VH-VL binders against Ras and Rab interactor 2 (RIN2). Designs and how they scored, part 8

Target 1, 92 residues: Ras and Rab interactor 2 (RIN2), of Homo sapiens (Human) (q8wyp3r787to878)
Amino acid sequence: FQNYLRVAFQEVNSGCTGKTLLVRPYITTEDVCQICAEKFKVGDPEEYSLFLFVDETWQQLAEDTYPQKIKAELHSRPQPHIFHFVYKRIKN

## First folded at step 18 (VH-VL)

Design u5 (from u3 with light chain S92T)
Fold by OpenDDE, look of step 21:
Formats: C-alpha cells, structure tokens, sequence
Structure u5 (fold): chain C 92 residues (1-92), chain A 122 residues (1-122), chain B 108 residues (1-108)
C-alpha cells in the first residue's frame, strides 16, 4: 500500500477539484470522508460520500470499506483500469 | 446477453466426487469474479467463495476448505466446482454467480446460473 | 463472524405494503443487497447499494439502510411477489460475503 490517495471533489455547479490525501494503508472510507470534508471545507458532510468511478460505473463505497485496499486491487490487475475516487453528494 | 449456464443435475454416492461446471457468455469473463453459492434443501443461501477469473486463484469461505475446489477453463469461459469425498450433507443446489472484481467497492451478484442439484444418497 | 438476521416470514395482503427487515451490527455502515428467489428458481437481484434497482425491477421495490437495520419495501404487493427474500452484505473484517437467513413473503 502507498500512503497517498487521490480524491476528486465534485460539486454540481463548480466542477471537480482534486487533492492528494496522505492516509494510512487501512484507513476506512468513513475516515477518508472526514478528511475530505475538512480538506474541501464541506459544511454538510453527512450529505456526502466517497465514490469509485471505474469501468464507466459509479460505486458508492460503504463506510467500513478500505479505499487503499481497493486501489491496490485495481493496480494489481495486469490490465490497468482507469479509476477515480470522488467525494460528492449522495444521490437522493 | 449475460448468461451463466450450469451443468445438469448429479446423483452420487457417499465418497464419490462431482464436478459442476458454469459456462459464462455475453460478457468479458475475466472482468468478474465467479462465486459459488450453496443452498441445501429448504435452507438459505450460503456463500462458498469465489475464484479470480483472471489469475485463477480461489478464495474459500470458512467451512468450504479441503473437499471443495474451484477451477477455470478460460478458453471456454467456464468455471467449475469440484466436491470430493461427498457426504449426504453436500446434497444441495449449487449456484454460480458473477460479481464485480472489486469486492471492497461492493460485492453483489447481478447474474446467476440456473443452479445444479447435487444429490448424495447411498 | 458477521451475522444478518431476517424474520423467517412476512405476510401481506394484495395491494398492501410489505417490509422485510435485515438486522446487523452497524449494518448502516455497509451496503446491503437484496435477492428474490421463487420456488425452483435462482435468486434474482432486486436491490443493490441499499436502494438502487436493477433494470427490469419494478419501482414498487425499494430499499433503505441505516443504523442496525436494512429494509426491503414492496409496495402494492402482487401475488407474483410471493417468494423468499435474502439480504446480503460484504463483511470487510472477514472478507466474506454474508447472506441473511431469508424471509418467506406470503401474499394472503
């Protein structure tokens, strides 16, 4: 595991901005969301979550998952996949 | 159209072996894990484990180590489950089901085989 | 090991709303998936990521998940909805898929 995680912040009217987070290998999605809320100065973090965009699909990550583990799994494949971790509002 | 077609029903005696096959079509075989799920008569669904269709390495759930072997024939997009030293308690319907390759992002089964009934009786 | 608890059976009259619960410790921190299984058939995914519906699943089917309980809700229940329903999660601690015990939905 690498100690960094690239996360994009997606806002409806402002586009996307990215940040590289320094995180522990076994940090949870919940913890990453907390870091994102702080880094992106989100006032209502309860309405946001961490999503994985891969293979043209969106996947909301559960709070108890491990983004770094997911990243490692994706990188371990012989055929690389383009993927993004995106911090954005939860769909209602 | 995504399809998982399993081999036919099996009737075996205790101590024998059985091999259930699951042929996949309509999608890229190595982009998904192949899972095996057991359902004993009148009982619920029980996850047996999965096999990485790219690397071929299996992962077995607790309780399904030893006599259970997952394998692949990638040339024909087929996953197989072999059960050795069959017991009466192995009598069940066995399903193959695909799941996305990234369990941490949500592991669920969007397509299932039709199931294979394995009956173990003396 | 992580355990999911479902009621063994739920009964509902046609046209009414059925609610099937799935209990698990802090299950709201997980994503819950729901499957419908009719007699002699393979399970069919009806809800994924707590509340999303696959194509072909009627909007009468909905899901929610918070705290220690996930719920599958079937509004306007039809006779054809009579089936066994299973909840499922991915347990990150054990790296295992876990199914609930299943709930038999009877349409009265």
Amino acid sequence: as target 1 above (92 residues)
Amino acid sequence: QVQLVQSGSELKKPGASVKVSCKASGYTFYDYYMNWVRQAPGQGLEWMGWINTYYGNPTYAQGFTGRFVFSLDTSVSTASLQISSLKAEDTAVYYCARSRFYPGSGSYFDYWGQGTTVTVSS
Amino acid sequence: SYVLTQPPSVSVAPGKTARITCGGNNIGRKHVYWYQQKPGQAPVLVIYYDSDRPSGIPERFSGSNSGNTATLTISGVEAGDEADYYCQVWDTSSDHVVFGGGTKLTVL
Scores: ipSAE 0.544, ipTM 0.907, lowest interface PAE 1.0, mean pLDDT 93
Fold by OpenDDE, fold request of step 23:
Structure u5 (fold): chain C 92 residues (1-92), chain A 122 residues (1-122), chain B 108 residues (1-108)
Amino acid sequence: as target 1 above (92 residues)
Amino acid sequence: QVQLVQSGSELKKPGASVKVSCKASGYTFYDYYMNWVRQAPGQGLEWMGWINTYYGNPTYAQGFTGRFVFSLDTSVSTASLQISSLKAEDTAVYYCARSRFYPGSGSYFDYWGQGTTVTVSS
Amino acid sequence: SYVLTQPPSVSVAPGKTARITCGGNNIGRKHVYWYQQKPGQAPVLVIYYDSDRPSGIPERFSGSNSGNTATLTISGVEAGDEADYYCQVWDTSSDHVVFGGGTKLTVL
């Protein structure tokens, strides 16, 4: 399993920009968010979080979750699932 | 309409076995994990574990290994909990509850069965 | 193991605001879920993702989570709100669901 994580940055009225992050298997969502904040030059990272979009549903990932573990689990399924990790603003 | 309908109350003697069923309807059965939660009389909720409804692999929480067996009959969208070698302390209400199929994203229970009371008495 | 701590009981007068706390080490790094359980009934999800309400749950119910404490707030408490309330998290370290001990809310 490759140590990469594809994350899309979603900004209001700006579309989505994707980046591939080189991360360790047990990187936390918190750490991923920090990387995203840096790479996407987000000035107010406290307003953002990492979301999982899968099966037409959005799921906000807690800071202590493991995106790579989630990715691995989804890939282990016999039926492929299209999913996206999305770094975007938390809904107020 | 999502529904989880459990089997009826059970009265058993110590050492006996019981099987509680949970029939799901109103949604795609294999898109969600099925969880089991125990609640002893006057006590709180205890997560017993879950079963992967796609693969059929059970995961048991600490303290619920050995005598507890999760199983599936996917043809009828039914999950079952079997408890063997019943003890008095197994007296409780047992709930099935579904959770999304992505445990890494956070597991919570949006729909519950009505509960099954299992009473173990000599 | 991860532990959630709730007060055993909370009392509130009708129309007032009830606050039920759920303590856990760095619980703010987790998502907290809340369930309402009335006598003889199954639990009902009332808050998920810390502060989101499922359809059908009144706006009187709200949730917050930061630091080491999550809080379920019930404003304008009604007699029908009398129930046991449980907080719950997913412990990623052990891959376990963890419930709080529950809080009995009494409406005076």
Scores: ipSAE 0.639, ipTM 0.915, lowest interface PAE 0.8, mean pLDDT 93
Fold by ESMFold2, fold request of step 23:
Structure u5 (fold): chain C 92 residues (1-92), chain A 122 residues (1-122), chain B 108 residues (1-108)
Amino acid sequence: as target 1 above (92 residues)
Amino acid sequence: QVQLVQSGSELKKPGASVKVSCKASGYTFYDYYMNWVRQAPGQGLEWMGWINTYYGNPTYAQGFTGRFVFSLDTSVSTASLQISSLKAEDTAVYYCARSRFYPGSGSYFDYWGQGTTVTVSS
Amino acid sequence: SYVLTQPPSVSVAPGKTARITCGGNNIGRKHVYWYQQKPGQAPVLVIYYDSDRPSGIPERFSGSNSGNTATLTISGVEAGDEADYYCQVWDTSSDHVVFGGGTKLTVL
């Protein structure tokens, strides 16, 4: 498991930015969302979630999932899969 | 178009073995895990486990760690379930179903095989 | 060993709304998937990610998930909706797929 997690922030008014988070190996998606709400200074954090974008598809991550485990599985394949973790509004 | 086509139904005696095949087409075989799901007559769905189609390592659900073996033939995009030492309680419909290889949010079955009925009767 | 609990049956008149529940500890922190199974057929995915519909599933199928209960709602029920319905989650603690026991929807 990596100790770092790159998260992009997608917001209509603030533009697209990204941050690399130092995280524990078994951080949950819920915990990542809490960190993202603070670091990206969102005023309405219940309207946001962490998403995985991979192979032209979006997947909202459930709160009890482990993004570092998902990252490790994607890296386990020798063929490259371009993926992004994105903190964004649920209805977007 | 994604298809999962299973082998035909089987009538077996107790103590025999059976191999149920599931031939995949219309997608990149190693990008999805293959799952096996059992449904005994009049009962619900029971997840038996999956096989990682890229590395070939299986994961078995609790209760399926003995007589049940998952295998692959990637040259023909086929997953197989072998059941040895058949018992009457193994009488069921066996389904294959695919799921994405990255777990967590997304471990669901978008395509299913038609099912294979295995009947074990004395 | 995560457990999902469904009522064994639900009866609803044609044109009315059916609600099928799926109970589990903190199920609202998970994604719930729903499958429709007609007699002698393979299951078909009808809801994923709690509330999303695959292509070809009518808008009258909807889902919700909060707290300890997920719900599949079928408005304007038709005779063709008569089937068994299963909820399913991924249990991150065991790395297992878990199905509910199934609910038989009867349209009468």
Scores: ipSAE 0.441, ipTM 0.873, lowest interface PAE 2.6, mean pLDDT 90
Fold by OpenDDE, look of step 18:
Structure u5 (fold): chain C 92 residues (1-92), chain A 122 residues (1-122), chain B 108 residues (1-108)
Amino acid sequence: as target 1 above (92 residues)
Amino acid sequence: QVQLVQSGSELKKPGASVKVSCKASGYTFYDYYMNWVRQAPGQGLEWMGWINTYYGNPTYAQGFTGRFVFSLDTSVSTASLQISSLKAEDTAVYYCARSRFYPGSGSYFDYWGQGTTVTVSS
Amino acid sequence: SYVLTQPPSVSVAPGKTARITCGGNNIGRKHVYWYQQKPGQAPVLVIYYDSDRPSGIPERFSGSNSGNTATLTISGVEAGDEADYYCQVWDTSSDHVVFGGGTKLTVL
C-alpha cells in the first residue's frame, strides 16, 4: 500500500481542487473525512462525505470503509480503472 | 439479461463429496465476485465466502474452511462449490450470487442463482 | 464477529405499514442492504446503500439507517409482501459479509 490518497474537493459553483493526503493503509473513511474537513476548511463537515467515482458511477463510502483498500482493489483489476475520491456535500 | 443458473439437486451419503456449479451469463464474468450462500432448512442466509473470478482467489468465511472449495471454469463462465466429507449438517440450499469488486465500498448481491438443494442422509 | 439482530417475526394488516429493524453496533457507519425471500425462491435485493431501490422494486419499499438501527419500511402492505426479509452488511474489519437472522413478515 502506498501511504498517500488523492482526494478532490468539490464545491458548488466552484472549481474542484485536489489534495494528496498522507495516510496509513487502514485509515477509515471517517478519518479521511475529518482530515478533508480540516484541509479544505469546511465549516459544516456533517454535510459532507467521501465519494468514489468509478465506472461513471458515484458511490458514497460508508464511514467504516477503507479508502486505501478500495484503491488497492481497483489497482488490482486486470483493466486499468480511472477513479476519484471526492469530498463533497451529501445530496438532498 | 443477467442469469445465474445452478446445477440440480443432490442426494449424497455422509462422507461423500458434491460439486455444485453456477453458470453465469448476460454480463462480463470476471467483473464480479462470485459468492456462495448457504441456507439450512428453516434457517437464515449464511455467507460462505467468495471467489475472485479473474484471478481465481477464494476467500472463505469463518466456519467454511477445509471441506469447502471454490473453483472456476472461466471458459464457460462457471463457478463451482465442492464440499467434501459431507455431513448431515451440510444439508441445505446453496446459492451463488454475484457482487461487485468493491468490498471496501460495500458488497451486496444483485443477482442470485436459483439455488441447489444438497441433502446428506444415510 | 459483527452481528446483526432482527426480530424473528413482524405482523401487519393489509394496507398498513410494516417496519422491520436490523440492529448492529454502529450500523449507521455501514451501508445496509435488504433482501426479500419468498418460500422456495432465491432472495431478491429490495434495498441497497441503505435507501436505494433496485429497478422493479415498488416505492412502497424504503430503507433508513442511523445509529445502531437500520429499518426496512413497507408502506401499504400487500398480501404479496409476505416473506422473509434479511438485512446484510459488509464487515470491513473481518472482510466478511454478515446477514441478519431474518424476519418473517406476516400479512394478517
Scores: ipSAE 0.649, ipTM 0.918, lowest interface PAE 0.8, mean pLDDT 93

## First folded at step 19 (VH-VL; from r5 with light chain S92T)

Design v1
Fold by OpenDDE, look of step 19:
Structure v1 (fold): chain C 92 residues (1-92), chain A 122 residues (1-122), chain B 108 residues (1-108)
Amino acid sequence: as target 1 above (92 residues)
Amino acid sequence: QVQLVQSGSELKKPGASVKVSCKASGYTFYDYYMNWVRQAPGQGLEWMGWINTYYGNPTYAQGFTGRFVFSLDTSVSTASLQISSLKAEDTAVYYCARSRFYIGSGSYFDYWGQGTTVTVSS
Amino acid sequence: SYVLTQPPSVSVAPGKTARITCGGNNIGRKHVHWYQQKPGQAPVLVIYYDSDRPSGIPERFSGSNSGNTATLTISGVEAGDEADYYCQVWDTSSDHVVFGGGTKLTVL
């Protein structure tokens, strides 16, 4: 596992910006979301979640998942997969 | 069209071995993990483990170590389950089911084989 | 080990709404998937990621997940809905897939 995670912040009015987070291998999605809330200065973090965009599909990550593990799985495949971790509002 | 086609029913004696095959088609074989699920008569679904279809690394659920072996023949997109030293309690329907390789996201089984009945009887 | 608890059976009259629960410790922090299994057939995915519906699955099928309980809801139940239903999660701590015990849905 690498100790960094690239996360994009998607906001309606400001577009999409990215930050590289220094995180431990087994950090949870919940913890990543907390880091994102702080770094992107989100005032209502309960309305946001971490999403995985891969194979042209969106997937909201459960709180107890490991983004770094997901990243490692994606990098271990024979064919490259374009993927993004995106911190954005939950669709209600 | 994604398909998982399993081998036919098996009748075995205790102590024998059986090998169930699962041939995949309609998708890139190594882009999905292959899972095995057991269902004893009148019982629920029981996850046995999965195999990494690219590297061939198996992961066995608790209770399915030792006598159970997952294997691959990637040349024909086939996953196999071998059970050795068969016991009466191994009598069940065995299913193969695919799941996304990025399992850390919370994987589910979108396609299943038709199941293979293995009967162990004296 | 993580455990999912389902009621062994649920009965519902045709046209009514069936609710099948799946209990688990903080299951709301996980994604729950649901499978339908009819006698002599392989399971079929009917709900994934708590509330997403695969193509071909009627809108009558819906799912929710919060707190310690996930629920599969089948509105306007039909005779063809009679089957066993299983909830499923992936447990990160054990790296195991876990199924519920299954619920037999009987259409009266």
Scores: ipSAE 0.646, ipTM 0.920, lowest interface PAE 0.8, mean pLDDT 94
Fold by ESMFold2, fold request of step 26:
Structure v1 (fold): chain C 92 residues (1-92), chain A 122 residues (1-122), chain B 108 residues (1-108)
Amino acid sequence: as target 1 above (92 residues)
Amino acid sequence: QVQLVQSGSELKKPGASVKVSCKASGYTFYDYYMNWVRQAPGQGLEWMGWINTYYGNPTYAQGFTGRFVFSLDTSVSTASLQISSLKAEDTAVYYCARSRFYIGSGSYFDYWGQGTTVTVSS
Amino acid sequence: SYVLTQPPSVSVAPGKTARITCGGNNIGRKHVHWYQQKPGQAPVLVIYYDSDRPSGIPERFSGSNSGNTATLTISGVEAGDEADYYCQVWDTSSDHVVFGGGTKLTVL
């Protein structure tokens, strides 16, 4: 089974853009970062990571986490929390 | 403010049962799972599992799939741990601790109950 | 199952820096959380997500995590820092919380 993951790209000197990725259900955050580095054409991928924005807070996702599982958990409530996955620099 | 208040300490005989309660206040109860953590005398922390406070389904760590039952009373924002067929090795402090319901981003426990000592002796 | 290894004890003089390690295979791919437990008390979260401090935890507490080792660092240690310290991860492969065995910090 394949799923979609919406990821925003945030860059200091450019606007925010987004892409919907076609991913396997158990894709890791590390693998998503690899895909994002290619899709968003970053030259210094080691300075980027995938972040979760939820509950008015940011958190860097650890490499061995599963974004699709996180998405499913956040959707498990009748009124899901508003959240975004964002590929951005580790240092704001 | 966020509080987790546990029921008082208990002295029990082998073969009895005990129910430890954990009453939550100061936050939206169903936005956090309730975890149970055991600490035997002089020992470290041992995660026993959690209960999903919205759907009521428990998850038990390995070794806690038998005599241990997690439950909820959502009308009073209370999670409970019941231990049946008590054994001497169940003597420990039992803590409740909350974690966010989206555990896939990393579970950690920002607030803990004060602990309930269960002592099992003849 | 995933294992976290901590030294059983660390001794440090007052005013010096304590470093408490938490070892695990590829722990740098995980987030590490740290708890302080004083005798007779519940654990208290002191570091989460490797390096973030909850409100009320002084800046002299810091954390790092890379490779196979996470480290809790306490600078300017005080007698009141004497406690047991536990590291903890969420293991995505087993869907289990894992605690380290604990480290007793002694301030001589």
Scores: ipSAE 0.598, ipTM 0.905, lowest interface PAE 1.8, mean pLDDT 91
Fold by OpenDDE, fold request of step 26:
Structure v1 (fold): chain C 92 residues (1-92), chain A 122 residues (1-122), chain B 108 residues (1-108)
Amino acid sequence: as target 1 above (92 residues)
Amino acid sequence: QVQLVQSGSELKKPGASVKVSCKASGYTFYDYYMNWVRQAPGQGLEWMGWINTYYGNPTYAQGFTGRFVFSLDTSVSTASLQISSLKAEDTAVYYCARSRFYIGSGSYFDYWGQGTTVTVSS
Amino acid sequence: SYVLTQPPSVSVAPGKTARITCGGNNIGRKHVHWYQQKPGQAPVLVIYYDSDRPSGIPERFSGSNSGNTATLTISGVEAGDEADYYCQVWDTSSDHVVFGGGTKLTVL
């Protein structure tokens, strides 16, 4: 796996900003969320999670998943799948 | 619409082989992994493994190595399960089920075949 | 190996609410999916990613997952809801799909 992960921060009514994170291949979603909370200066990280946007669908990633593995899998097919990792608020 | 259509029921003797097919339609075949699930009579669901529908590499769950072989015929969007050296305990309903190819996100099975009953009896 | 534990059976009167639990170590850190299986039929996905509902599944079906327990809730239970229900996860550590033992829901 590559050692970088691009994550977009979706802020309510403020658009999206992206950052490239340098992470280990088997970093968990939980750890990525912690990095995002720090990088995007989120004060209430418990209300945020990492989401995968692919094929016009949103999916909240479980804490024990590996975003880098998901990235590699999405690149493994002959037809490209446009996808985004997005750090945003969990809807209650 | 998405459909997974499996081959018909099989009656075999111990030691024989059986091949169950699963024909997919209504979607891009290689955009999903094909899984196999076994269900013995009166028992629960048991995941057997999956096959990468593009590269053709199979992954077998623990307990399903050796006599179980997953294969593809991509020209007709068909996945197959072959069981060799059949035993009485192989008597079960076998299902094919598709899942997302990016399994790291958490696999689930949104469409299932109707199941194929394999009976092994002397 | 990762293990999911379900009660063997749950009984509920028509119109009441059925709750089927699925226990697993830190299962709240995973996504849980639920399947309904009626006699002689293939399983049908009724809940995925803890609480999402596939098209065609009634709103009476809902799911939750936290801590060590995931729960499938069926409100306003109907006779047609009588079936076996299985929870399922993807275990990232072993790269295995894991099913619960199944719960038989009986509508009294």
Scores: ipSAE 0.886, ipTM 0.957, lowest interface PAE 0.5, mean pLDDT 95
Fold by ESMFold2, look of step 21:
Parts: sequence; structure tokens; C-alpha cells
Structure v1 (fold): chain C 92 residues (1-92), chain A 122 residues (1-122), chain B 108 residues (1-108)
Amino acid sequence: as target 1 above (92 residues)
Amino acid sequence: QVQLVQSGSELKKPGASVKVSCKASGYTFYDYYMNWVRQAPGQGLEWMGWINTYYGNPTYAQGFTGRFVFSLDTSVSTASLQISSLKAEDTAVYYCARSRFYIGSGSYFDYWGQGTTVTVSS
Amino acid sequence: SYVLTQPPSVSVAPGKTARITCGGNNIGRKHVHWYQQKPGQAPVLVIYYDSDRPSGIPERFSGSNSGNTATLTISGVEAGDEADYYCQVWDTSSDHVVFGGGTKLTVL
């Protein structure tokens, strides 16, 4: 019923931590970024975005995308695609 | 290497049908949707829709929900476009192009077939 | 129905910079992809995700996207860059792919 989204937080000099967010299926990437800024307590949220790491490549997600839909698409196949949603700095 | 190889050009009369094939090689076929793109003579690119290569369900763009049918033969990694009741305005080059199956991350077409010219004339 | 608007043509002298625009409502909230098409050939991807280059595309091709305008920039334009250029997005509201109308780049 209620959806969850696992998001890793990557910061230079601290490695990665992760949180499972309780989100609605219609949440946008922009909204996820706002939640992440609060949950991970970043001081400069405009310098961060949500990224998808899949197939050994990084993609910055556009603001009007739906991470839950991407997750569902990736899970729709019997062979797993290893992927991570990562909240990290846009540069560096 | 990734290749999309399309069937040869077709000359048809109005009212006939045509089937354009697109054979994929060099990658895992079901990891990418197959898209169809039309280009009428002297005109721009027009997305016709795609087919989910794992489940076989098509999605048609607005204006292509009638005489146009997408299909698959997954045993030979082939997508097909069938156009029925051909009209003169169906004269165009038809391209296949692949995109990742997880579309919400921003679909783009990294590989295209060479195009198939369909000419509809009396 | 999301609409992308491109100028029909752009002319630029060899060695100068060409800028090809792609207008769309809030296009900066989307990813824009660009294709080059030479006469008689299939399109070739030259920019994806607004500014990324596929392997084999020279760095003089660049892209930007903000507000209501995305731009393909070709610096040091060569005669071999003469082609039609198309922008493309995925429209999340309709779940459709949308192409711009194309821009003919002339080098002279």
C-alpha cells in the first residue's frame, strides 16, 4: 500500500549512509530532494540532487521524474538490475 | 556491437499493407524498448510509439492508434511495424530505435536502424 | 500534448559557434536529448541528459537546459556539421516522446 524508497546519502569525506523514506507513488524527484535535504541535514540543498546509479553509470534525475516509477520499472524484470538512488552533490 | 537492421524498401499501392522489421543484435533484447519513428519526405522526426520487449505490450503515440501495429518475435530479437490500409501520406522513412526500459529516467535513442522507405503510390 | 519549438534554420561561418535552441514550457525540469541527421542517414545521438556526450562525439558539441530553453552549442563549426538537428524530451505527463521540428544548420 504505502511505498518506501531507499536513498543513500553520499558526502565527500564521510562515505555513504542510507535511509528508507516513506513516500507516495506520485512523489517527484524534486520532492524527494526536499525530504533528503531535511533527513540528511544538508546546509546547502541547492548543491545536491537525486541520482540513479544503474548499469555502472550515474544519471542525475530530472526534477519532474517519479523515482517510484523508475524503481517499479527496474523491479519489473526477473533478472535483477543492481541500482541505487543516491542523494549527492551535483558537482565533485 | 549493437546493431538494428531493418527490412528493405517497399513500394505499395493505396489500401495495401506493409510490415517493416527491425532485427536487433549485440545486446540483451529485453533490456531496451523498441521505438518506431516516422519521417515523411522533407519533414521532421515523429515518434510513433514503442513496444515493451519483455512483455510485448505496445504504446502508440497520438495519431498512431489506428492502422499501425507493433509486434515482436523475441526468438529472433525482432520488432515489427505493420501498417494497414495504406494511404499516400504514409509515404515515409520508418526507423526503429532503442531506449532503456526504465523510461522515467529520461528516454533517449542511442542506436537507430538504417531506416526503411515505404512508398505508397498509384 | 507537450510541444518543442526549434528555429527552422541557422547559418554560421566556419570556425564560429552555432547555437540551436529548443523551446518548451518548463523544459528545464526535463532532460533534453539532441540528434544530428545528415541527408539520407539515420539520426545520430550527439547530446543526452542536456549536456552529456556519447563516446565519439567531439567536445565542441555541448548542451545546456534551463527555464524554457535548451540549447545545443557547436563551437568551431566545420562543414561536416551541416545537418538537421532535433531536440527530444520524454513528457512525463503524457508518457510520450516528443521531438522538436528540427533545425537545418548551414555552414557558409
Scores: ipSAE 0.505, ipTM 0.884, lowest interface PAE 2.5, mean pLDDT 90
Fold by ESMFold2, fold request of step 26:
Structure v1 (fold): chain C 92 residues (1-92), chain A 122 residues (1-122), chain B 108 residues (1-108)
Amino acid sequence: as target 1 above (92 residues)
Amino acid sequence: QVQLVQSGSELKKPGASVKVSCKASGYTFYDYYMNWVRQAPGQGLEWMGWINTYYGNPTYAQGFTGRFVFSLDTSVSTASLQISSLKAEDTAVYYCARSRFYIGSGSYFDYWGQGTTVTVSS
Amino acid sequence: SYVLTQPPSVSVAPGKTARITCGGNNIGRKHVHWYQQKPGQAPVLVIYYDSDRPSGIPERFSGSNSGNTATLTISGVEAGDEADYYCQVWDTSSDHVVFGGGTKLTVL
């Protein structure tokens, strides 16, 4: 599913929502964060980042990574890996 | 427990070939790429490339495409590095190291083999 | 291709704090991983994703990454910390691993 990226938005005051984004295959994590800030109407975008939840572990994605490539890599194996992309606040 | 056990050190003459093996245990072999890293005497770490352990396709770093061949024997969870037409400059310690197959989230090496010293001397 | 620059050596007295830098253009947009290598031994991962510690790595080891510089910090340095330290990134544009040149930490 190139050109589509499902992103959950996690916020303590409004629960968890999600959107399916129509994106170019080479979109960077930085660009996804910008789209998410606009679509989820976040007032302080510098406090948020895109995270990958996979193998029961969270990892903040670096700005120059490609979420569509990560998605394709995770789908390339016969054993399913449950994963989510989540736009949420950066913890200190 | 995750382990990467490499074959023993080799003393070779110029023009010979060598095969360094790396046997993996304690994890699902095809969930991790196998990487090869060279360290010449007194020098730093140099990434040589990796092999996709599910599909078997290698990727070689610049400078490692001619005489260096990565291969797999998945029946025994083993990756191998073959170096042909050995030169004195191939004298080094060769390490295998694993990385997760989804490299787009940032590739790093959590487990390394013990290293195999290849010495090429007349 | 992408280049990481490390100082060749750093000297620190026992009990003091060592800081080992890794320079790269916009390295703060990447995740930096750090390895310790003692003489005659394989490298060991000590920091990944800029600041995370694998199990078994003491809290004295920490990392940071912003702008053009990543830093490995070792507080309360012990003689056993004497080693070569390498930074490493994944370069998404070339799909290659890049190591820094290494930094020899001397405890004196």
Scores: ipSAE 0.568, ipTM 0.900, lowest interface PAE 1.9, mean pLDDT 91

